# VH-VL binders against TSET complex member tstD (tstD): the designs that were tried, part 27

Target 1, 154 residues: TSET complex member tstD (tstD), of Dictyostelium discoideum (Social amoeba) (c0hlf1)
Amino acid sequence: MINSLLITNNNGNIVFSKYYSNINDEKQSEYEKLLYQFTKDEWVNSKNEKHLVTEFSGYITVFTNVGDLMLFLCGSEEMDELALSDVFFPIIESLKDICKKKGVTEQNFIEQIPKFILYLDEIIQRGHLDQVQLESIQNYSSLKHDQPIKKDNV
Below, E stands for the ipSAE of ESMFold2; O stands for the ipSAE of OpenDDE; V2 stands for 0.75 times the mean of E and O plus 0.25 times the DockQ between their complexes.

## First folded at step 15 (VH-VL; framework fv_oberotatug)

Design g4 (from c3 with heavy chain Y109W; at its last look DockQ between E and O 0.36; V2 from the best seeds 0.71)
Fold by OpenDDE, look of step 15:
Structure g4 (fold): chain C 154 residues (1-154), chain A 123 residues (1-123), chain B 107 residues (1-107)
Amino acid sequence: as target 1 above (154 residues)
Amino acid sequence: EVQLVESGGGLVKPGGSLRLSCAASGFTFSYAWMSWVRQAPGKGLEWVGRIRSKTDGGTTDYAAPVQGRFTISRDDSKNTLYLQMNSLKTEDTAVYYCTTGRYYTRPYWFDYWGQGTLVTVSS
Amino acid sequence: DVQMTQSPSSLSASVGDRVTITCRASQSISNYLSWYQQRPGKAPNLLIYYASSLQSGVPSRFSGSGSGTDFTLTISTLQPEDFATYYCQQSYSTPRTFGQGTKVEIK
């Protein structure tokens, strides 16, 4: 079962988080920071890898860099790398598709978070893989309320 | 432009009830976690509670002082957040703000605030 | 609950002054700390998030630092519009909690 999807900027700050397990905010926050610290050096030393797999805090974690973002997909101990990759690939493709016009940057992603959530819900339901094909995920070509919360609108 | 507009504030007696509304626009409301924050006159800010998006379970969390008395709900079809306040106490007197964050999910901080609506609980 | 304690509760300063406000958490909150400015009769405005990230539109004279339990908001050169009340807020745990506030007044 999928436990969480975390997206951070290059500083390790959370830009997006989705938890499929019921843990409190404190445990989430602690996990988020420890996970990034644990994987940061590993990633730096493995720049030639498209993605890495590690075990942290009882979860198998697949993680990669896309543009200005780091993605972490965490699964329970019963999941293996192949199973997580089957979920991780559609998520990455979805992110790239959503941001294809402007590129995968933190700012552009933030503007597309509602669409990303929509895509993510098609990929993962209740912690389980559902749709894996981008074409199936792309059944939603437009959002009626596609108004992003822009940082500059404050 | 993101806009949050609170309404429903007013004068109420102790033990009474009141429902606040927050009309949201300028963002995809249905995917945003929403929160209420209040401020007693001349005092600091106090978190009241939050409601998750439907996709994140739609569950709520409350501060201890309002637990069991206040209920947060939402109508995504109307882009409206609600705060049902029952068994009101004098210490509930405050300006109530509707707020949300830039990242939609899990309010790490509060980027956007309404103008607030005043609730006065007095005998 | 995580308790947030600001220091000082109030201070007097002049235009052009360097102003420093501190916030201490009762336990480590990593960098899940935000700063707000509130002018009289207005809603709070976010200044800093993740302890040191400047909110868009906020002047560069505002800066945040710190991690763990001790945090600082600095105004390098105080401007007339900066006379307000400032609050820190932690988002590490639930419930969300604010500092008691620091009122920056004109000397």
Scores: ipSAE 0.866, ipTM 0.934, lowest interface PAE 0.5, mean pLDDT 92
Fold by ESMFold2, look of step 15:
Structure g4 (fold): chain C 154 residues (1-154), chain A 123 residues (1-123), chain B 107 residues (1-107)
Amino acid sequence: as target 1 above (154 residues)
Amino acid sequence: EVQLVESGGGLVKPGGSLRLSCAASGFTFSYAWMSWVRQAPGKGLEWVGRIRSKTDGGTTDYAAPVQGRFTISRDDSKNTLYLQMNSLKTEDTAVYYCTTGRYYTRPYWFDYWGQGTLVTVSS
Amino acid sequence: DVQMTQSPSSLSASVGDRVTITCRASQSISNYLSWYQQRPGKAPNLLIYYASSLQSGVPSRFSGSGSGTDFTLTISTLQPEDFATYYCQQSYSTPRTFGQGTKVEIK
């Protein structure tokens, strides 16, 4: 599952934060400080929204730049880079969609945060539903695969 | 234009109760974290507590001097923040400000302030 | 709790002077420091956020600097309307805490 989404400007100032876990403000602030310190040099080197990866206490964080903003998505301990990317790409596309004609800038984004929250909530809800559906398919598939082959084959 | 208007302040005896309201407009109140900050006459600013948006869990945090006596709540259908103050003490005498930020996130600073409402706790 | 200590508690200055106010945190708070101005009889208003970012509509004579534990608010050329009390505030941890305030009086 997703632990947090952070969006900062080029100076590392937090523009939007959403924490899905119940960690306190001090731990949130420490995480935000480490992310800024680790990633501040990458802002000048970023191209083509290439995903970068880091790890803190066993949690993977995927990050990239979009326009004037840096985005950071932190997953749960069981989430890898691929699973995070499946959530991250739709979030990035939502950001681009709400900022379309004006471009992705800090000022344009803050004017659109209420709409972004609606998109974000849908993305997170859809991700949870897809996970439940996948587990149901796997359980059904395992039952069929466990059936012995009949003498007449079906 | 963002507006925050506090009301409900007044004179109350020690041990009494009072309920403050903050009417909000000009932003999406239901997505915002809301805070109370107070200022005793001639003194500095003191954070009282906050309430999260519903999408962030709707929970509250309080400063130690008011924990267990004050309750922050919200009514998103009325765009109104509340502060229920019980077991009031003379040191609770202050102007109470309603505050929020413009980013709809954990407050890192307070962009918007009401004009405040005075609570006087005196025998 | 993070304690915030401002210095000086008050000062008198003339129009045109450079004014410097210091804020010290009892532990590192990274850049999670804001500055507020409160004119007499008015609500506080945000001047500086994230230690050094100027709030929209705030005159460029105001600036903030510092990180970690030591922070400074500077008014490069004091104006008559700058008579006010100034507060720093940390947002690194809960509870949020303010400095005691610095009253700036026009001499």
Scores: ipSAE 0.787, ipTM 0.897, lowest interface PAE 0.8, mean pLDDT 86
ESMFold2 (binder alone), look of step 15: mean pLDDT 92; pTM 0.944

Design g5 (from c3 with heavy chain D61Y; at its last look DockQ between E and O 0.41; V2 from the best seeds 0.70)
Fold by ESMFold2, look of step 15:
Structure g5 (fold): chain C 154 residues (1-154), chain A 123 residues (1-123), chain B 107 residues (1-107)
Amino acid sequence: as target 1 above (154 residues)
Amino acid sequence: EVQLVESGGGLVKPGGSLRLSCAASGFTFSYAWMSWVRQAPGKGLEWVGRIRSKTDGGTTYYAAPVQGRFTISRDDSKNTLYLQMNSLKTEDTAVYYCTTGRYYTRPYYFDYWGQGTLVTVSS
Amino acid sequence: DVQMTQSPSSLSASVGDRVTITCRASQSISNYLSWYQQRPGKAPNLLIYYASSLQSGVPSRFSGSGSGTDFTLTISTLQPEDFATYYCQQSYSTPRTFGQGTKVEIK
């Protein structure tokens, strides 16, 4: 199951967040802080939409850069890395589609959030994958993966 | 232009009830988490509570002084936020503001505020 | 609940002065802090979000700094329209909490 989608600007500040799990604001804020701490030095390596992976506390998060934004998709405990990455692809394409003529910038994305939500809800369906989406994800399984980013003990 | 307009304030005796409304326009109300903030005359700001968007579950949270007495609700078809206030106390006397932040996310800050509506609780 | 404590509660200043207002959280709130200005008889207005990001339309004489527990709002060259009450507010946890306010008055 999908735990969350986060979109930040280049300073790591939240532009969009959607949590599919029922965790309180303090736990959400802690995750957002840790995510920035664990990934910020690798953001340059996500240029050209290369999917990168990080893991901490047993959760896997895939992330990439799209234009002026950083996107992060977190799976629930035991989520397959390949399945998570394959869900990420349609989300990225939706973002590019809604921003197409002006490009993916913070300002343009903010204007388009209502449209983005419609696409996102279609893809994710409240943090669950159905059988049709799983088949679509499996068909995208040729997406490249880098090794998980090493984590210090935390 | 984003606009929030509160109404329904007035004078009420302790133990009474009052319902406030907040009419919203200029943004997609159904995606917004909405909050109430109050300010007693000559005092600071106090967060009262919030309601999530329906797509995020529509749940509410209330500050301790108002739990069990106040109810926040919304009507997305009318772009209207409500605050039902029951068992009013003199310490509930305040200007009540309707406020919101960015779409679809929990509020990290409050961009937009209404003008406020005054509630006076006195015998 | 996260307690927010502002200092000072009031201050007097002249046009042209540098004004500094501080806000302390009872626990770390990262950079999840915003600053609001409230002119007499008006609703609050957002100045700063994420501790240091300037809201659109806010003059550059306003700046914010800090992370963790200690935060500062600075007005570099006070203008007549800046005489108001200023509030900090944390968004790290629920309930959202405000500082008690700092009134900036004409000396």
Scores: ipSAE 0.737, ipTM 0.865, lowest interface PAE 1.1, mean pLDDT 86
Fold by OpenDDE, look of step 15:
Structure g5 (fold): chain C 154 residues (1-154), chain A 123 residues (1-123), chain B 107 residues (1-107)
Amino acid sequence: as target 1 above (154 residues)
Amino acid sequence: EVQLVESGGGLVKPGGSLRLSCAASGFTFSYAWMSWVRQAPGKGLEWVGRIRSKTDGGTTYYAAPVQGRFTISRDDSKNTLYLQMNSLKTEDTAVYYCTTGRYYTRPYYFDYWGQGTLVTVSS
Amino acid sequence: DVQMTQSPSSLSASVGDRVTITCRASQSISNYLSWYQQRPGKAPNLLIYYASSLQSGVPSRFSGSGSGTDFTLTISTLQPEDFATYYCQQSYSTPRTFGQGTKVEIK
């Protein structure tokens, strides 16, 4: 079962988080920071690999860099790398598709979070893989009346 | 432009009830976690509670002082957040703010606030 | 619950002064710390998030630092519009908790 999807900026700060388990905020916060610290050195030394797999705090974690963002998909111990990758790749493709017009940056992603949530819900249902085909995920064309929260709107 | 507009504040007697509303616009409300924060006159800010999005389970969490008396709910079809306040106490007197974050999900910080609505509990 | 303690509760300063406000958490909150400014009769405005990230539209004279339990908000050169009350807030755990506030008054 999928436990969480975390997206951070280059500083390791959470830009998006989705938890499929019932964990309190404190545990989430601790996990988020420790995971980033744990994986940071591995990523730096990975020599530009497309993705890495590690085990941390009882979860198998697949993680990669896309544009200005780092993505972490965490699954339970019973999941293997292949199973987790089957979920991870559609998520990456979805992110790239959503941000294709302006590129995958923190700012652009934030504006597209509602659409990302829609795509994510098609990929993962109750912690389990559902849709894997990008075309089926893309069944949703333009979101009607979807208003992004822009940084400048404050 | 993101806009949060609170309403429903007023004068109420101790033991009474009041329902606040927050009309949201300028963002996809249904995917946003929403929170209430209050401020007693001349005092600091106090977190009241939050409600998750439906996709994240729609669960609510409350601060201890209002637990069992206050209920947060939402109507996504109306882009409206609610705060039902029962068994009101004098110490509940405050300006109540509706707030959310630009990441939509877990509110790591509150970068959008309404103007607030005043609730006065007095005999 | 995580308690947030600000220091000082109030201070007097003049335009052009360097102002420093401290916030201490009762336990480590990593960098899940935000700073808000509130002018009289207005809602709070976010200044700093994740301890040191400057909110869009906020002047560069505002800066935040710290991690773990000790945090600092600095106004490098105080401007007339900066006279207000400032609050720190942790988002590490639930319930969310605020500092008691620091009122920056004109000297």
Scores: ipSAE 0.859, ipTM 0.928, lowest interface PAE 0.6, mean pLDDT 93
ESMFold2 (binder alone), look of step 15: mean pLDDT 92; pTM 0.938

Design g6 (from c3 with heavy chain G101P; at its last look DockQ between E and O 0.03; V2 from the best seeds 0.00; counts 0 for: placed apart)
Fold by OpenDDE, look of step 15:
Structure g6 (fold): chain C 154 residues (1-154), chain A 123 residues (1-123), chain B 107 residues (1-107)
Amino acid sequence: as target 1 above (154 residues)
Amino acid sequence: EVQLVESGGGLVKPGGSLRLSCAASGFTFSYAWMSWVRQAPGKGLEWVGRIRSKTDGGTTDYAAPVQGRFTISRDDSKNTLYLQMNSLKTEDTAVYYCTTPRYYTRPYYFDYWGQGTLVTVSS
Amino acid sequence: DVQMTQSPSSLSASVGDRVTITCRASQSISNYLSWYQQRPGKAPNLLIYYASSLQSGVPSRFSGSGSGTDFTLTISTLQPEDFATYYCQQSYSTPRTFGQGTKVEIK
């Protein structure tokens, strides 16, 4: 089961976070900070959108760099790291798609967070992978465009 | 170029012990999660176990048939993966492969396998 | 653990034939399935990942389909170099598990 998706800038500041489990806010903040510090030395290997795998605080985590952002996908201990990587792909594609006009920068992403949330809701439902094709994600998100967007932690 | 070279295979009696080695090169070994997969003669592939990087705690997972008998370890200073096999059984007879999934970049996945080393358990 | 059931265990075919191999998972594994080819005395080579994605360098005559519990590997036009044993592997959960294999032999 997917635990969380975290997106940071190059300084480790959280730009976006979504949790699929009930976690206390204070614990989340500490977890995010420690995860960033823990993975910082491996970032050089995450260049060019290569997926890196680590385990931190009991969560298998796949992470990568896309433009000015770092992405962390955290899963339960029983998940296979390859599965996490597979889930990671449509997320990355979605991110690139929503930022395709201006590029994947922190500022551009922030402006597109509402759309990203819609895409993410199609990709992951209740901690499980649902849609994987970008075209499907786009189509379903478009249908829900007129619905209220639930904001998660930013 | 990524290379994985297994060694240490041979003939051993039931109840005996054997240690396999996998020499790795061509990548940063210390960050890599490594696995063992085996294949009995004329049979299918069977996942044996996995070891995480030391930075990730160096913890191990094992398949049920080898749990408690086999131990996976690593020496990052030597870029070497090990499989300590104790209390060997005839059904442990197999070619043993060391493997590592490398980085994944869409649309391609990359995994690497050694050529394997044969372990024969026989009286 | 997820059990993988592969069928058939073996088949005979001729060059130019369409070959189909199936793999069934004991539970849903979404699309987290890979297909490997293994020639005698060699390590397995990855053909398909994520159920339907073709690995780099693999001929287009190979294709994968399916999701959930039922998966299929298809060789549209069998070539001489395709006579080998094929395995499915689930990577949904640890431990990773393989199908029993399918040996494709010359008719």
Scores: ipSAE 0.291, ipTM 0.791, lowest interface PAE 1.9, mean pLDDT 89
Fold by ESMFold2, look of step 15:
Formats: C-alpha cells, sequence, structure tokens
Structure g6 (fold): chain C 154 residues (1-154), chain A 123 residues (1-123), chain B 107 residues (1-107)
C-alpha cells in the first residue's frame, strides 16, 4: 500500500530511501529530483513540523521535516491522506525515538539506519498483519455461508 | 570498522568458470545492497553489477558485458557476497572489488571497498 | 547508458599547486555524481558525493562543484599523498558508469 519512503537532508539529497513499487533507477532518480523541487518552497516557509500533502499522478504524498531531515511517504493509488498519515506518524515517532537524546540530525540518523530499518519493517508488518486478520475474518464468513453437504443430525 | 575482503581470484582459461567471495564485517550486511566493480590492468573502473538487500527483494542488476554469464548472490548468514563467473573471456581479466553503500539502500555511491582480487583469463 | 568523460587524461603537478579535473555526463544526472581517488596499488576511496559533499575524513582542500552535465573536482593545495588517479561516477541510472580517470603525476 506504500509506494516509497524518502528521507532527505535540507538540500534534497537522499539519506535513506525505500521503494515498495517496481520502478527502475532512472525513474527513481527523476522522482527524487522532482519531489524535492516540487516541495522545496514549502521548506523555506515552514516554521515547524507541519504535515503537508501533495499529489503526483494520482498518488498522494505526505511530507514533513523533523530536525534537519525531510520525510516523504508516498501512498499507493488506493490510499488517501488519512490512511497514509496513520502510517506516517509512527514512522516519524520511530525516527525521533532512535535519535532521541542527540536530536534528529543527518549524522545521527545515518548512524542509526540499521535500527530505523527494524522499526520501519515492524510498522509495515503491522499494516500487513492487520490486513491479513481482516481477510481471515472475511474468508471465515464465506465458509459459514457455504457450509458443505454434511448432515449433522446424527 | 567496515571490512570487505575478496577472495577466489586466480588464473583461468577462456570459457572457464570462477567463483569470487567477499567476506563482510563491521556493518549490518543483510540490510546492505552490495556491488561488484572491476578494473582491468592499467584501465579504469567498471561497474559489474549489484544485489539488493533481502528486505528490498534480493534482486540483481548487471552491466551488459556480463549479463547472462555472471551471477551475483549473497549468504546473509555468513555475511558473504558471491560472484559466479561463467564463460569467461580474456576481456574479463581484472581486479574485482566488492563495495558497499553508505546508506544501506540503493547504492548512490561506493563508500567502502575491499582490497580486490585478481582474475586473469588467459590461455 | 550515461557516458562520463573526464579531462584531462593526465597532468603533471607540483606539491602546492591548484589542480582541477572536469567530468562531463552525456545527459543530465542532476547532482548524482561522486568522485573517487585511487592511489597506486590501492582500492579506490570516496572523496565527494552528491557532486559537492565531502566524505567523512576527506581533507577540506578537496572540493566538488557542478550539476546537470558538467562537474569539477578541485584540489586547492596539492599534497604528496594526492598523486593518484581520480574517477568520477554517476549514480543517476543503471548501469553505474565511471569516467576514464585522470592521473595526477608528480612533476
Amino acid sequence: as target 1 above (154 residues)
Amino acid sequence: EVQLVESGGGLVKPGGSLRLSCAASGFTFSYAWMSWVRQAPGKGLEWVGRIRSKTDGGTTDYAAPVQGRFTISRDDSKNTLYLQMNSLKTEDTAVYYCTTPRYYTRPYYFDYWGQGTLVTVSS
Amino acid sequence: DVQMTQSPSSLSASVGDRVTITCRASQSISNYLSWYQQRPGKAPNLLIYYASSLQSGVPSRFSGSGSGTDFTLTISTLQPEDFATYYCQQSYSTPRTFGQGTKVEIK
């Protein structure tokens, strides 16, 4: 459901990227350049960690700054802003947690990327587990409706 | 301290096969994308290919001259990157380096390099 | 494939000289360019990433500039350890490609 997570420094240089959609390197590079250029004026005018939204070809991207970093989460074609924010906020909280005492800086985050990957994978796995749970309930309901030819009178 | 140590280089005849290994330490190998870069004697650097981390699908990409002949693989339990080279040509003679990215994701730059291992393809 | 062309192919210089090396890409690569130094008999090492950012531990006499297609590496005051071959490399697209190299020799 998530297409990508990008974390950049204030010059728009990629510090961390995770792509869940299947696009080649040149298209990824082009997307990264355009995303920063499209959003950079919002960084100049931002006073604080304000959550902002933009759209690329029907895909919604939520973005914010945290300390010296800029975070971008792009949703799949079925995600709206609210659903995307439900994933984004835990990611932001994880970033703050791994950088806690030293603060959120490019240098401190880079040293903590292995730990960040663990948090990120857990957040994505939780979303998958929730969806698997829902599908299991739906499958169970279907089975109840189509009970087999089984005579339980005896 | 990041360490990358290549091994398995040697002399092989054209048409032969050779398997290179790269032992990695000092970082979380399983999260890293890994690459091979080669350098023919007296020549410049040439990217050979890469393998993604398991969390990014574990897939590979190759430069055109080696596509279909070389296979990059990894064993995360041994922190080891491999390059299987088949149907070797004299043009494959080079020092082969393994390298790892600074950021554990798609490698934009080659931050860490091994010492290299020499492969000589000659009759 | 993106072709990377370096100039000059080689140069002679003395300790203390200012040295410039250029790199041109066959298409725009934004700032997805890195510079490497390779001393004789050694593996390459990263000097500059994102065209102008110094890698940790690299002396400030090294600087990089450029965006798009034209890039420059500058060594402001050449030191004895700087006699090496220098390579640019683009990371905009696959395959990754390097320039041919620029050998900086002692005069």
Scores: ipSAE 0.740, ipTM 0.870, lowest interface PAE 1.2, mean pLDDT 85
ESMFold2 (binder alone), look of step 15: mean pLDDT 92; pTM 0.937

## First folded at step 17 (VH-VL; framework fv_oberotatug)

Design j1 (from c3 with heavy chain T100R, light chain N31D; at its last look DockQ between E and O 0.36; V2 from the best seeds 0.53)
Fold by OpenDDE, look of step 17:
Structure j1 (fold): chain C 154 residues (1-154), chain A 123 residues (1-123), chain B 107 residues (1-107)
Amino acid sequence: as target 1 above (154 residues)
Amino acid sequence: EVQLVESGGGLVKPGGSLRLSCAASGFTFSYAWMSWVRQAPGKGLEWVGRIRSKTDGGTTDYAAPVQGRFTISRDDSKNTLYLQMNSLKTEDTAVYYCTRGRYYTRPYYFDYWGQGTLVTVSS
Amino acid sequence: DVQMTQSPSSLSASVGDRVTITCRASQSISDYLSWYQQRPGKAPNLLIYYASSLQSGVPSRFSGSGSGTDFTLTISTLQPEDFATYYCQQSYSTPRTFGQGTKVEIK
């Protein structure tokens, strides 16, 4: 099961977070801050959008850099690197797709977060991988939400 | 433009009940964690409680002074946040603010506030 | 609960002055600290989040610093509209807690 998806900017500030397990605020705060600090020295090696893997607090975490964003996907103990990568790929593709016009930047991503959430909900349901192909993600998202996505003030 | 508008405040006797509403607009309400914050006359700010988005479980948390007496709920179809206040006490007298918290982004602060609605508990 | 203590509770200043307000947490909250401004009869407005990040639309004369337990809000050049009460707030743990406030009054 997927535990969390975390997206930060280059300073380690949280831009997006999704948790699939019940966790209190203190643990979330510690996790978010410590994970970034733990991995910050490896970001130079992630510029090629390579999936990097580490074990943090007993959990396997796959992380990578896309544009000016840092992505962290954390799984349960039963998940290995390959299983996490299978989930991480459609997430990265979705991120690139929603930002394809302007590029993957913090600002552009923020503007597209509502759409990203729709895509993410198709990819991961209740902590489990569901849709993998971008076309399917797009189609199912469109079917479930026929109304235009409102531009939100963030 | 993000807008939060509280309503339902008024005068109530100790032991009474009151329901506050907060009408939200200008953002996708269903994705936001919402909170209530109150301020007694001439005093500071006090967090009352929060409700998470449905996608994040829709669960609630409350401050100890209101635990068991207050209930936070939401109707996403109406873009409305509610605060049901039961067994009201004189110390509950305050301006009650509706606030937007987590919105999947830099989430743990209150970036938008309503103008508040006054609740007065007095015999 | 994390206790937030502001200093001072009130201060008098003149237009053009540099104003500094401090906030101390009872335990480390990393950078999960926000600052709010509340003018008389108005709702609070977010100024700073994550200890030092300036909220969109907030004048650059406002700045925040600090991490762990000690934080500072600075107004480099006080303007007439800055006379208000300021609150710090931690978002590290539940319940969310505020400082008692600092009232900036005109000298």
Scores: ipSAE 0.383, ipTM 0.818, lowest interface PAE 1.2, mean pLDDT 90
Fold by ESMFold2, look of step 17:
Structure j1 (fold): chain C 154 residues (1-154), chain A 123 residues (1-123), chain B 107 residues (1-107)
Amino acid sequence: as target 1 above (154 residues)
Amino acid sequence: EVQLVESGGGLVKPGGSLRLSCAASGFTFSYAWMSWVRQAPGKGLEWVGRIRSKTDGGTTDYAAPVQGRFTISRDDSKNTLYLQMNSLKTEDTAVYYCTRGRYYTRPYYFDYWGQGTLVTVSS
Amino acid sequence: DVQMTQSPSSLSASVGDRVTITCRASQSISDYLSWYQQRPGKAPNLLIYYASSLQSGVPSRFSGSGSGTDFTLTISTLQPEDFATYYCQQSYSTPRTFGQGTKVEIK
């Protein structure tokens, strides 16, 4: 199951967030800034829109950037990288689709958030069924892997 | 264009009740978390509480001074936010503002405000 | 709760002056800080979000800076229409909390 989706700008400011887990605002705020802080130096490796992987707060998070946005998808205790990628890829393609006329920028995405929400809800609603049906499908994507990030404070 | 219009303010005695409404337009109300903020005459701003979108569970959070006395609700079919105020105290005298947060998430800031409606609690 | 301490509580300045208003949080709030302007008899209006991002339609003479616990709002060249009360507000935690306000009076 998915814990959260975060979309930030290049400064780590939240442009869109959705938490599927029940955590309070303070923990959400802490997570958002620490995750950006621990991953920001790896954004260079995301230029080709391949996803990167880290373990943060005990959960696996896949992340990449598209245009001037950074996307983070955090899984629950039972999610592995392949399951996360199966959800992450359609989310990335939805983002590209809604922004394609003017490019993937913070301002264009903000204008399209209501449309993005329609895509996101469809992906999440169908994700459990699609994940079960896709478990035998091999090599959803070949993505650049990065090394784990230490969980210590910076 | 985004508009928020509060109504239902007035004069009420201590211990009384009042319901405020906020009519919303120009955005997808059902996706938005909504909040109430108040301002006593001549004083600063005070957050009252919020309600999540229905998709996020529709649950509420309140500031301590109003917990148990105020109830925030929403009617997405009418694009309307409500504040039910019970057991009113003189310290609840304020202009009450309706504010919009962000879609599907807690507010990181309040970009749109109504013009407010005055509630006066006095004998 | 995160307490926001804003200073000064009021100030007087002339048109053209540089005005700086400060806001201090009782704990780190990263950059989850916004600034609002409230003209007399009007609703608040968002100026700055995420400590330093300028809201659309806000004049460039307004700017914000800071992170952690200490934040500033700067008006580089004060104009007559800037007579108002200014509030900072943290969105790091619930409840949301505001500074006490800074009333800017034009001499």
Scores: ipSAE 0.786, ipTM 0.900, lowest interface PAE 0.8, mean pLDDT 85
ESMFold2 (binder alone), look of step 17: mean pLDDT 93; pTM 0.951

